# VHH binders against Uncharacterized protein AF_1353: the designs that were tried, part 26

Target 1, 325 residues: Uncharacterized protein AF_1353, of Archaeoglobus fulgidus (o28918)
Amino acid sequence: AEEKWKMKVIWHVDTSGEPFMDLSPDGELAAAVDWNNAKIYLVKPDGESVVFDIQGQDAVKPVVSGVALKDGVAYVLGSYEDFVGIRKYSWNGEVGEERHGWAGSVSDNILRSPSGNHLCYLITIDAGKQELYCDGVKMTLGGDYYFLNSVSDSGVVVISSGDGTHVFKEGNEVLSFNTSNVVAYKDRVLVNEEDFLRVYDLSGNLVGEKEGYTFSLTTLLRWTLLPTERYIFRYEPLEDTHVITWDIKQVETLPGFPQFANDHFVVTSKNGVLHCYSLKDFHEVFSVEMPEDDGLIKLSDDGRVMLVSGENGGYWLYVSSENNF
Key: E = the ipSAE of ESMFold2; O = the ipSAE of OpenDDE; V2 = 0.75 times the mean of E and O plus 0.25 times the DockQ between their complexes.

## First folded at step 13 (VHH; framework vhh_gefurulimab)

Design M3 (from B3 with Y32W F102W K108S; at its last look DockQ between E and O 0.05; V2 from the best seeds 0.00; counts 0 for: pae E 8.3 > 2, placed apart)
Fold by ESMFold2, look of step 13:
Structure M3 (fold): chain B 325 residues (1-325), chain A 123 residues (1-123)
Amino acid sequence: as target 1 above (325 residues)
Amino acid sequence: EVQLVESGGGLVKPGGSLRLSCAASGFTFSYWAAAWFRQAPGKEREFVSAIRYGGSTTYADSVKGRFTISRDNAKNSLYLQMNSLRAEDTAVYYCAAGPRYWLSLKESHYDYWGQGTLVTVSS
């Protein structure tokens, strides 16, 4: 019989405003933004934390639009006093900036790939003019307002508007679609079009499809379809989490909404409880009562560190209470 | 049930001002982008202004410098201050809401719509 892990809250802060957070895949660093107070917390799995003032010496409070961790550094995307871009924080304080645009420019969103090997962010420089930065490489966009949907570990980048989607690999557009509901995993592209879920390779070959397997982006910016190496997790409204193989066949059902998945675990929520399941055999690894209804979830690759937000504020860092850290 | 209700329309002389309001219910307003559109008789509905969940704003060229969009999240309300009104501003004005990342000039990108409030600019 497999022993369930005990997960304990080792760090908590009350905050206010839009939740922005990240957890490194190795679980060694968490980042959490107190949006209304312009603070960023960096937290280690032993419960140590530091806090920094994102406004710094600026006369104007920043508008933060996201945070991502890469190599022990938190990249805070925001609209700052005189620029749009990134302020970077490590454990010992601010370690750099990436400055773009002007005081009227705005930040859109930032994503890292699941392993953290790619980092992209999108900014609006002026009306109808955006810049996409991926791993330090700039692409200028025009003609619409785009959102950054997805960045895969193989460097596939997906941007969308309400009229459609453009998919890039190594700076080259490789696919486009007439729907905004598109995400990528490695070199596979998952598309909700015409009441179908469809999976394409980067050459445009249809690999799999199923009518009725729709998905979308929720108002909390959570995808209702989460691809991983072996499985795809799909929320069927009112019908829990459907576990689907890459040939688009359902093989399991898990209770609740799929809050987060990586290549080893999936975390679902149901009736105020977070449930973590191993992708090896779908046994439940742990469960915890949610501190608040609805919020964001990040889990380390080994499943032993979990960062949770509330919808309207607050962050909780859970760590296995067993001697694995 | 999501509802958007506009108010504040009416008759005004050229050069005058009006303030439109949009009351929202059935959703958490702070998580949505909101916009104003307008439709003059015989024309397609056109974009006027939008405000994103973080407070960023954009305006159609025809209204820049004359109109100001704002929101009050505590009152679940969206506003449009319209100054220096012209005859060509005569239209039914609509409040719209959509996904919070939405900074779009296109009406098809907004999920929810009010019933409109008439603004008439005439001598």
Scores: ipSAE 0.012, ipTM 0.386, lowest interface PAE 8.3, mean pLDDT 87
Fold by OpenDDE, look of step 13:
Structure M3 (fold): chain B 325 residues (1-325), chain A 123 residues (1-123)
Amino acid sequence: as target 1 above (325 residues)
Amino acid sequence: EVQLVESGGGLVKPGGSLRLSCAASGFTFSYWAAAWFRQAPGKEREFVSAIRYGGSTTYADSVKGRFTISRDNAKNSLYLQMNSLRAEDTAVYYCAAGPRYWLSLKESHYDYWGQGTLVTVSS
């Protein structure tokens, strides 16, 4: 029997600026940044929330470049008064900093792996010099302007520069590609080369390919391709979501844009409605009207907690009600 | 003072090519995302192309395969190579700067704008 449940807004805040947010995989903690006001909200699924001033004692407002949750701590990447790096917040308050560079340095972006077992962030120290920090280990990058594309649960790290990509495992470069569209999942990488989606292992062996299944990073740093344990979700504008197996076979089509996916659920957006589907059989488990267009979505592993942002600001935390459909 | 100045606009025949330039001053343009927008007469301003920090690019469907956005960090400049121009490409083209990686199709998300340069495609 198909199981459906109702999602209810349990928490909401109005914000403005870039919608940096994260939700822990277990759904126990949400982080939402009010970019323009330099504040961070931490929210529990019961609706309880705390707010912290990211600026703190600094004379200047920080420029936040992202947030990631790991082990109950929100890592806020930003350019602060005297450094670039991380300010850490738990439920109880600020719990630490990682200071890098100098006042003229710039923060780039931060990513965690799907499970949260790995966390990486990229900063620009000086012109032509960047530093990649993964799980506390620094890698110096020079000569190019890099972007952190992806971090997998196996510790695979993907960085891109222009039309080039470098893939790292345990601090060693293992692969490179002549495209910027590369995403990692566990020990595999998905690559958009020419007009093909290709899957490689870390030895560079081609696992599969599909012509026409291109993907890219678009608005709000959303990939049009989302890999999970069983399925790869791919979207092309004006099309629906293709559900692809790792042998590169399309097995299903879901309506709309794939906003988010974990190993259990996929959330798509179509005509202003968010639809969540079970990856067991692709039945719809819930749907909600989007509070705003083109926001970001995060969903807990059990599908019971969902964090939604609006493109222009604002956050909504949804929690499943006890009332099933 | 932050300034973006477009150049390279002009009259071109259908099928022709044109290269637009945008020179930035007062800030390090390479640390920002850059975009081109255009506004045709009587129409709303629309997204054309963007390039984020790191070099990733995006294009409107209407210009894919014809236009190429690029930048020269040393010159603090942005470019738009326009090939196979069509009458419907006629517009004032604007250069804009926004957050590093947050590429957006919405003009409201870009902080700095140039004055624009007119491109006219006509036989």
Scores: ipSAE 0.277, ipTM 0.663, lowest interface PAE 2.3, mean pLDDT 92
ESMFold2 (binder alone), look of step 13: mean pLDDT 82; pTM 0.845

## First folded at step 15 (VHH; framework vhh_gefurulimab)

Design N1 (from M2 with Y31R K108S; at its last look DockQ between E and O 0.36; V2 from the best seeds 0.00; counts 0 for: pae E 11.7 > 2)
Fold by ESMFold2, look of step 15:
Structure N1 (fold): chain B 325 residues (1-325), chain A 123 residues (1-123)
Amino acid sequence: as target 1 above (325 residues)
Amino acid sequence: EVQLVESGGGLVKPGGSLRLSCAASGFTFSRYAAAWFRQAPGKEREFVSAIYYGGSKTYADSVKGRFTISRDNAKNSLYLQMNSLRAEDTAVYYCAAGPRFWLSLKESHYDYWGQGTLVTVSS
């Protein structure tokens, strides 16, 4: 009979277009993109917000492909009037740009590591030529079209081109695989190959495996396998969230699809309800009715700030009261 | 004006092959994920295959190994090579494109749709 935290919506905006958002790990800043209107909202956990026009004085509406928060700054990856790259926004306005390519170049995607200590983005300069930027360091890629799968807190970077994957550490390729279903957590690489979940270290040693524990990338760019420090959360279709340890043993089952996890909490969704569980003992910390039928979820490290999107527009910022029981 | 126009549908015998094309105009096709969906009479429209603008591909289980999706960004075109056709592949096939830069199985993630081209597999 543990009492749940009381989460309330302290900020909401109606938007349109694909949701792009981020929440800083400390919960002190949220970023939300109104894709069709080329606006970015920055929001604090007290409900105060500011809005900026991503287009600015450009004659052409930008095409945004992602946003990531780092050090109080929103990095907005997009295709802009005459370049591809980043426009940066802090609470007080635009604070810089990272310009690459030319007007015909295309932004691919941007990721930060779970703690926010690494930030990478991928752009396509021309047919068959891409550039990957990680922490300001450029790598030129060719011969295929890659997607940025994963960036870990230890600086492991995973890129895939459908049926093949390359894993980098400190700018050097350390592993490759013949599958695109590859993610990293710190210096461990999780791979779905040959109907197995396999875990490798960066030397290529197999650390663990389990037949039948498949995973993939699904809608809204959500992985069906979410690794954290102590646990791996895996969606078994029609069978909820399986909680497994790094020795690949199931220790719990949680209801629903694993929407988000960090080293302290996991948020699942089932039957229109978001459920948050503590990784300390798997008790349910809070639940809220989803404001839309589907969407993206981000949660702060302490579990007290949650940013939710709709599938095609709308954002809600939830904050726990200081009087949670 | 955004347009997607399918072509290449027709009548084919079981075991045969057919190639569908989709011509895109009025937008920068290379910036869009593109997909094929199909709808058999009396059934819901279902996902067939998608191609990410970076070249990654996915297929419904029912067509994997028989169908191949491809795109030519220079010609603003999407293709579906259909081999080993079966009667259950009979459907109207739709070309779709969306501004998302990832593979999607959901219809709601695609903003632009063609009018469809009929594929009939029978003897």
Scores: ipSAE 0.000, ipTM 0.279, lowest interface PAE 11.7, mean pLDDT 87
Fold by OpenDDE, look of step 15:
Structure N1 (fold): chain B 325 residues (1-325), chain A 123 residues (1-123)
Amino acid sequence: as target 1 above (325 residues)
Amino acid sequence: EVQLVESGGGLVKPGGSLRLSCAASGFTFSRYAAAWFRQAPGKEREFVSAIYYGGSKTYADSVKGRFTISRDNAKNSLYLQMNSLRAEDTAVYYCAAGPRFWLSLKESHYDYWGQGTLVTVSS
């Protein structure tokens, strides 16, 4: 018998502004930012939550650019009154900050690896001068405006500027491409170039390619391609979600737009419904109606905790009805 | 004063090419996503393409593979290279800037707009 479960909303908050959120891979902690009110919510699967004021003692409201969870701590990337950087929050409160630049500096974006073992964030100190911080190590970038595309569990970091991409491993540039659509998974990179989906290893060897399997970054900074250990999920507007193996062979089609994937599950959205599929055999393990319009989705590794946002705010934490937290 | 000024519109034959430009002034253009929208006669304004400040791009399905969006932050400019133009591409094309932190396909998410430039594709 196929394993299935029901998901129920265990926690909800009305917020406003762009959604910034994260869910720990183990599902033990969710972070949700109320952008317009400069607040961060930390939520446990049992529905217990704490809220902190991100503005703190600042005279001006911070501009949050993202949040990432690592080791039970929420890293809030933002432009604050006197600095750009990170304010850190644990369940117990604010636990620190990383201060960079000065008033007027701008935060760009923050990403963690799928497992959470690596965390990077990008900031703009001045016009044409950015700093990339990965696991506490700074890299100065100059001359262009970079975007942090991807961070892998192997420590591969992808940044793009214009139509160029640079791939770093352990602080060293190992690859570059003439496209901005590059995503890393472990020690491989997925590249959209010349109307091809190409897979490269870190030595630049072509592992595979497929014509017409293009992907890009879209609304809410969502990729239309999601790599996992066994499968790559690619959105095709007329054919829903293609399930592709790393040799770039399609093995399945799932309904809807791929919203999120880990090594165990993929979540798609179609016609206002979220569908979660097991990566073992692609049977549907649960489905829920979207509480609002298209937002962000995060799912725990065991598929039992799901965090959902609206595109302009609002957060819902779903838990399996069988969960006992 | 914040301004977006489009240029490059005109009459072109089907299958032809056209390059639109948008010049931004009065704000830090480089910190915003930039987008092209278009409005055909009798239709609602629709999303065409957007580019994040870092260079990530997105396109409407109707123009994918034919149009290319690009930006020059040093020149505070946005471009739209339109190839293989079709009659249905006839519209007033608008340049827009914002949001700051994410790509959006929604008109309401963009803060600044140009006056538009007319593109007519006709035989």
Scores: ipSAE 0.061, ipTM 0.565, lowest interface PAE 3.3, mean pLDDT 91
ESMFold2 (binder alone), look of step 15: mean pLDDT 84; pTM 0.858

Design N2 (from M2 with S56T K106R; at its last look DockQ between E and O 0.71; V2 from the best seeds 0.00; counts 0 for: pae O 10.6 > 2, grease 25 > 24.2, SAP .708 > .668)
Fold by OpenDDE, look of step 15:
Structure N2 (fold): chain B 325 residues (1-325), chain A 123 residues (1-123)
Amino acid sequence: as target 1 above (325 residues)
Amino acid sequence: EVQLVESGGGLVKPGGSLRLSCAASGFTFSYYAAAWFRQAPGKEREFVSAIYYGGTKTYADSVKGRFTISRDNAKNSLYLQMNSLRAEDTAVYYCAAGPRFWLSLREKHYDYWGQGTLVTVSS
C-alpha cells in the first residue's frame, strides 16, 4: 500500500510584505519573517512559536532580504541601521550578529544548501563592491553586481552577474558560463545555454545535454528547474512538471507547477491545490488547498512538515495529522 | 521627492524597434528591483519585465526574445529595448521600482511608479 497522510494547519500568522521563510530539513524548526513589522517567528511542529523583533534597538526599521536556518539558528540577512549583515536568532533569542559595511550598505540574498551544511550570503558594501560570505569566509567581489544563484551540499557556490556566471568550490573558481541560468547540485552544475540544458561536472566536462530544454531562475516568481539527487524537476510553461533524470531523460510527468523539492518529495501546485509526490514511485502522499496564491513552499525531508507563505503575507505551518510533536 | 520618469515612447510600425528609458530620482534606485509594466486600452496593467539589483532579469512570456531590460545604476536609469514590435504591444508602459529580492509580477508589490509612456504599434 502506498503511504499517504493528511496535512493540517498547526500554526498560522498574518503578516504583510515580502515573504522570507525557511524550514529546517528535519522539519523541527520553521522561520518566518514579518517583513513590514520587522519580526521573525520561529515555529516548532507542535505549533509552539516565539517571536523576535529584528529591529531591536535600531531607530530605523531593517530591510530584510532573506532568512536561512542552520543548526537551529535563523540567519536574518538585512540592512540594519548601522550595518549590513546577519542577525541570528535561536529559539532562546538573539544569539549574535555578523556586521558588515555601514549604514547604507545593502543586503543582497542568502542561501543555504539543501541539507543546511553550507550557508552563503551576499552583501553590497558600496556601489560596485560586494562581499560574499560562505560559512564565515569572505570573498570580495568587484566591478559588477552579483547575485547568489545556488549553494550546494558539496559547497559549490554559483554567483551571476548579468549574463555571466561564476562557479566556486571551496573558495576557488572552477567554472564560468556566459549565462545567468546556472544552478548547482552537489558537484554537478545545470546550465541553460544556447537553448540547451547541459549538465557539467566541476572539471567542465559535459555530462549531458538536451536541446530545447531551457530554464530560468526567475520565471513566474519561481524556479523552473529544481534539482534533486535522483531527479530534476522542470516546469514547461502551459504544461506540467517534467521529471528528468540527470542524463536528461524525461521519465515522468507530474501535474502542476513545481514549487519545492527535496531528495524525497516534490510539491507541485495546480488549480490552487498543492500536491506532494514521493520520489520513490511518484505516488501522491498528500494534497492541500493553498491558503493563498503565489506563495512559497518548504517541505521537510520526511514530508511531514510543510511551511507555506502567501503572496501578500501570512504563513501556514502544516503537519501530518498523525504527527505528535 | 521620489520620481520615475519614462521616455522613449512613440509610434512605430510592426516589426520595428523602440527603446524606452526610465530615469529615477529621489531614492537609491540601485537598491530596488526595477520593472516595466504596460497597460493596453481596455485591459488591466500587466507585467512586462523586471531586473533585480544583481542584474537578474525576468520577462513575460509574451515578450521573451523580443524585449531586453537593462539598467544603469550609475545613471539611476532603467531601459527596455523592444524589438520586433507587434500591434498587441501597444500600451502605456510604466516604469516601477520595488523590493529587489521579491520576485513579483504583481504591480501592487512595487513601491514607485512613473507616469507612463505611450507606445503605439501600428501600420
Scores: ipSAE 0.006, ipTM 0.282, lowest interface PAE 10.6, mean pLDDT 89
Fold by ESMFold2, look of step 15:
Formats: sequence, structure tokens, C-alpha cells
Structure N2 (fold): chain B 325 residues (1-325), chain A 123 residues (1-123)
Amino acid sequence: as target 1 above (325 residues)
Amino acid sequence: EVQLVESGGGLVKPGGSLRLSCAASGFTFSYYAAAWFRQAPGKEREFVSAIYYGGTKTYADSVKGRFTISRDNAKNSLYLQMNSLRAEDTAVYYCAAGPRFWLSLREKHYDYWGQGTLVTVSS
């Protein structure tokens, strides 16, 4: 077996409230929101950090609903004093805003694609009226309350409204489904319908399917199915991760719940321990005890930087040490 | 004044059904996450189900496939359809609402609570 990496905490902060965080795919920048105190931390893998006040000059504390990193800039989606939208922070401070709606508008959610080349956010302007912004382009939505399910690296955008879903590419609806359990990876769409997992291309051709391979959202708005370039990781109700190829054939089982995956690694959790596995051969690269009972996980593409939250605040940045290379 | 009022509890045989209702007043219900919790005698209050104003639903494992949460934002109301009831479902059921958009299983994240409605499942 290959030597396991030693991961050490190089930065930690105690915070409170809903965890919102992101880690750039190259591992060079982390963002973490202290929800109750309206602060954002930007952190580098050497442990250097800066902090900014998200409230700024406002008389009212903002309600943050997400953060995403793009090109060294943290996009903080929130309901601010007199608008809904984005405040942007770089290492040197606030660098802009995207202002929409009015004081009664609310922010819904923000997602970036896995590589960070696409960024979308959803806001509710008034009852029954929402706006979706993707890479600066607005689409007005009405007639229901939508949730932004996923954004892929090829620009596929998935929104749902309870039991219905619409899939867009380049601003055009290309597919729709009668289920809300739909996510995308590049130009592939994964759907939980009629007790099946189904995979469609953007022309509507069924690429693969398997009865009983259901998936959904669970706690902390985590999907129980995580697609990557080569594999799909699915939580089995028996507490383990099934590793599936894109033709929907199981090729491996990993212990625990699939917390995070990228094209090179998957992080699972079992019995209070995070386990990271290489997708090359599924050997365990590292394990660490979770600092809290539950939380969110982000990992860099090279597996050497990991950002962990608690479910009610608190953030830990882990970096591999040189002594295990 | 913010209020949540549950109704629809009662006595039912195992395998039966009940529909709980929660009427909200004093706030715009459609902008809140809404949830059901329950407390059996001698037990801690536990999560049952939640629905967000975007329509996303979640369920505790013990009730999946048997319970259905729904909301009617025009009537400022939350519902829980309970089918295939079992003795272990006996509890006081509470309606809760919070300004949190994200799904929360923890009761401290909900700002408003109802008084509860008793559901008894017995032969």
C-alpha cells in the first residue's frame, strides 16, 4: 500500500451560524463565512488570512445564502439592507457588488461549476418571481419557486421546483423532468425518476439506467450522488458509497457517506472519520478525525488542501505535510 | 404577533392515516423554511420533515415513504400527511418556521414554534 499523507490543520476559526464556504480547485484560496457576525475570511494554504466585514456601511446585518470563489474573488450572495445580490471580495478588500431587487427580496442559492468556469445564482425578487444570473446573464423565472440544483463545466444549468425540473444550455431549455432529483456533469444529466437512476445526454438519449439507484438532497443540502469525469459516487442506504461508471455499472464499494468528490479524489465519512481515496486505484490517501459531528467538505484537485466546516460554524483548513511524500 | 397553530391530531389504529395542519399568522410564510418535529413521551424532540420555500423536501429515515410534507403558501399553511402509522409514531407533533433558507435538522435553527398536536397510534 502507498504511504498515507499526513494532513495538518494550518488555519482554524470559531464562527457561528450556517456554514458557507468554498475552496478554489487549485487549493490556493479558501473562503469561509462567519454567518452570525457577517464576516468573510479569505485564507491561503500557508495559513495567511484576511477578514472583511460583509455588512459594510449598512445599518442592517445581511443574510448570507452562499459563497463561491471565481478568479481569486469571493462572490457572497445575500439579502442586504436595500437589495439582494452579490458583494465581492478579493485579498485586498471589497471589489464590487451586483445589486438587484429591493429590501424585501431574498437570496436563494449560488453555485459554481466544478472547475469554476461558470457561476450562477438565484434570487427571489417578489412572490412568484425569481431571477437566475449565470455568468452575468439574467433569466427571469415565474409561476413557481425554483432551486438551483447544479451547474456543470460545460454550462448546463439545472433548476427545480419541487417535483419538476428544467435543464438549460446556453440559455435554452433542452430537457425537462417530473422529478426534482436531477443533477448534471458536463453534458450529461443524471435523473432519479420512477425508482431509477437514469443518465441522459443533451439530445435526450438514454445513456444508462439502473432500477433502485435512487438519490436526493440530504442534510446541509448535500446530494447523495456525486458525478465526476470517470465515476459517479452514490450513497447506498446501507451506509456505504457505491462507485459507478457512466454506463451504470458498480465497480467498487467504499466505506461511508460520499462527502465530496472531484475528478481525482473522493472523500467519505464513516464513524467520525474522513477518508480520502484516489480515483486512480482507490487506495486511501489520508484519513483525519472530523473536528465536528457533521459538516461540509471541499478538497483541491491535487488532494493536498481540504477545507472543513462544522454544521453550525467553525472552519478548519488542512494541508498535507512534506514528511509523507 | 407571530403564531403557528397545529391541528388534526387524534387517535388512530396502526396502519391508519392522519393529516396534520399548521396555520401560520403574523408573517409571510412563503419566505420561511418550515418543518415538523415530534416528541414522544420521555424522549427528546426529533426532526420529522422539512420543506423550504423553494419546494425542496427532506424526511427523517424513520418516516420516509410513509409521511408527505407539503405547504400552501397562499393559505399560509403547512401540512403533514401521515400514512401507514405505527405505534412508534405516537408523539406530540410540532410545527416550526425559521428564516433559514438551507435545510436544517436542528431545532435551534427554527425561530417560531407551535404548541403541538397529539397523535396517538394504538389498537
Scores: ipSAE 0.006, ipTM 0.320, lowest interface PAE 9.6, mean pLDDT 87
ESMFold2 (binder alone), look of step 15: mean pLDDT 83; pTM 0.855

Design N3 (from M2 with Y31S Y53W; at its last look DockQ between E and O 0.44; V2 from the best seeds 0.00; counts 0 for: pae O 12.9 > 2)
Fold by ESMFold2, look of step 15:
Structure N3 (fold): chain B 325 residues (1-325), chain A 123 residues (1-123)
Amino acid sequence: as target 1 above (325 residues)
Amino acid sequence: EVQLVESGGGLVKPGGSLRLSCAASGFTFSSYAAAWFRQAPGKEREFVSAIYWGGSKTYADSVKGRFTISRDNAKNSLYLQMNSLRAEDTAVYYCAAGPRFWLSLKEKHYDYWGQGTLVTVSS
C-alpha cells in the first residue's frame, strides 16, 4: 500500500474578485488573476512567482473573463481600453496581444483542451455578432449570444446559446442539439437531453445512453459531468461522485463532488476536504483541507501540483513532497 | 444608479402558474449573470435559478421541471416562469445580478438586488 503524498502549500496570494486561473498539464506553470486589481501571477512549482499589471498603459481597468496557459504563455482574455481580446504573458513579461473589435466589444470566455493542444476564445463584437478564435483561426457567429462550453483534444468545439448547441470540427458544424448541456471529449459528444445522458459520435450516431444520468453547469462555471479518456465522473447533488465507463457502466463511487479530473486522477470535495484518487486503482493519493467552502481546482497530469482558488479569489499552489525513500 | 425592479407577484392557487419579471437599469445588463432567489417567512434566502448571458441555466432541485428562467438582453429584463405551483413556493422572490463569473448558488456573489415581489400559493 503506497503512502499518501504530503501536499504542501508552496505559494499563496490573497486576491479579490472572481477567480480565473490555469495550470499547465505538466505542472510547470500556474497562472492566477487578481481580478479587482488587474494583476496576473505566474507561478512555478518551486514557489517562485512573477506578477504583471494587466492594465498596463490603459486609462481604464480591463474586465478579464478568463485565462488559459499554452506553451508557457498565459492568454488573458479581456475587454481592454479600446479593444477586446488577448494580452499574453510569459515569465519575463508581456509577449503579445490579439486585438479585435472596439471599445464597446465584450470578452465572453476562453478554454483550452485538456492537453492544451487547442485554445479557443469567444468575443462579442456587436449585437448579434460574435467571433470565435481557435488556434488563431477566426469563425464569425451570427444571431444569438453564445457561450463556449467545451474544446476537446481532437479539436471538437461546442458552443451554446439558450437551449441550442452547435458542435464544430475544423470550422464546420457537425452536430446540433436542443439543449445547452453539451460537452465533448475527443470525438465524443456528451448531451443531457430528455432526462437522459447521451453519447454521440461526430456522425450523429447514438453510442450510449442512460435515463436519469443528467448533468448541467453549476457555480463557478463547473460542469457536473467530467469526461476523461477512460472514465466519466458524474455528480448527483445529494450523493457522491459516480464513476462510469464510456459504455455507461458504473464501476466506482467516490465521496463528494468531482471538482477536477484528468486522464490519471480525479479530485473530489466533501465536508471541506479535497480528495485525490488515482484512476489506475482508485486509491486515495492525497487529501488536503479546502481553503474556502468552494473554488476552482486544477491538477497536473502527474498529480503532484495542484492549483486551488477560493470562490472569492485567493489562490493556493500545492506541491507534493519530493522523496519518501 | 443601478436598479433591479421585480414585478408579477401575487396570489395563486396550487397547481397554477405565474410569471415574474425583473427590469434592470443603470448598467449593461447583458454583461452580467442574473438570478432569482426567494425567501419564505422565517427562512434564509435561497437560490432558485440563474442564467448566464450566453444562455446557460441552473435550477435548484426543488424547482427543476416547474420553473423556467429566461432573459431578454435587449430589454434588460429577466423572467421566471413558474408552473405547477405549490404551497412551499410561497416566498418573496428577488432578482439579482452579479459579475460575469456567474451561475453561483450563493447570494454573496450577487452585488445588485431588487426589493422583491411576493408570491403566495394558497387555496
Scores: ipSAE 0.011, ipTM 0.360, lowest interface PAE 8.8, mean pLDDT 86
Fold by OpenDDE, look of step 15:
Structure N3 (fold): chain B 325 residues (1-325), chain A 123 residues (1-123)
Amino acid sequence: as target 1 above (325 residues)
Amino acid sequence: EVQLVESGGGLVKPGGSLRLSCAASGFTFSSYAAAWFRQAPGKEREFVSAIYWGGSKTYADSVKGRFTISRDNAKNSLYLQMNSLRAEDTAVYYCAAGPRFWLSLKEKHYDYWGQGTLVTVSS
């Protein structure tokens, strides 16, 4: 018998503004930012939550650019009154900050690896000058305006601009591409170039390619291609989600747009419904109606905790009905 | 007070070029996603181009390869270089800014708007 469970909302908050959120891979902690009110919520699977003021003593409301959870700490990337950088929050409160630049500096984006073992964020210190911070190590970037595309569990970091992409491993550049559509998974990179989906290893060897399997970053800062250990999920208009192996063979099609994937589950959205599929056999393990219009989705590794946002605010934490937290 | 002021609109022949400018005051333009929208007579306002505070750019399919969005942080200004203009590009062009979704294509996601500048492409 296929394993299935029901998901129920265990926590909800009304917020406004762009959603910034994260869920720890183990599902033990969710972070949700109320952008317009400069607040961050930390939520446990049992529904208990704490809220902190991100603005603090600042005279101006911060511009938050993202949040990432690492080791039980929420890293809030933002442009604050006097600096750009990170404010850190644990369950117990604010636990620190990383201050960079000055007033007027801009926060770009923050990403963690799927397991949370690596965390990077990008900031613009001044015009034409950016700083990439990965696991506390700074890299100065100049000449272009970069975006942080991807951070892998192997420490591969992908940054891109309109002109190209640079791939770093342990602080060393190992690859570059003439496309901005590059995503890393462990020690491999997925590249959209010349109307091909290509897979490279870190030595630049082509592992596989497929014509027409292009992908891009959406306006919600989500890729239309989601790599996992066994499968790559790619959205194809009119054909829903293609399930692709790393040799770039399609093995399955799932309904809807791929919203999120880990090594165990993939979540798609179609017609206002979220569908979660097991990566063992692609049976549907649960489905829920979206509480609002299109937002962001995060799912725990065990598929039992899901964080959902609306596009204009609002957060919902779902837990399996059988969960006992 | 936050203000966006567009300029550079005018009459141009098909195939011609025009550069629009948007000057921002009351806020730091570079801290926001910025975009150009346009509204043709009798039509709904539509997305043209956007630039993220990180510098990433996006374009509507209809203008891709012809228009270029850019910004000057020092001047706190947004620009739209329009090349190979067509009659269908005739519209009031609006500058918009807001820290909403990354490179948002939706009008509702932008908080600040200019009054618009008219671009007329006609032979």
Scores: ipSAE 0.000, ipTM 0.254, lowest interface PAE 12.9, mean pLDDT 89
ESMFold2 (binder alone), look of step 15: mean pLDDT 83; pTM 0.850

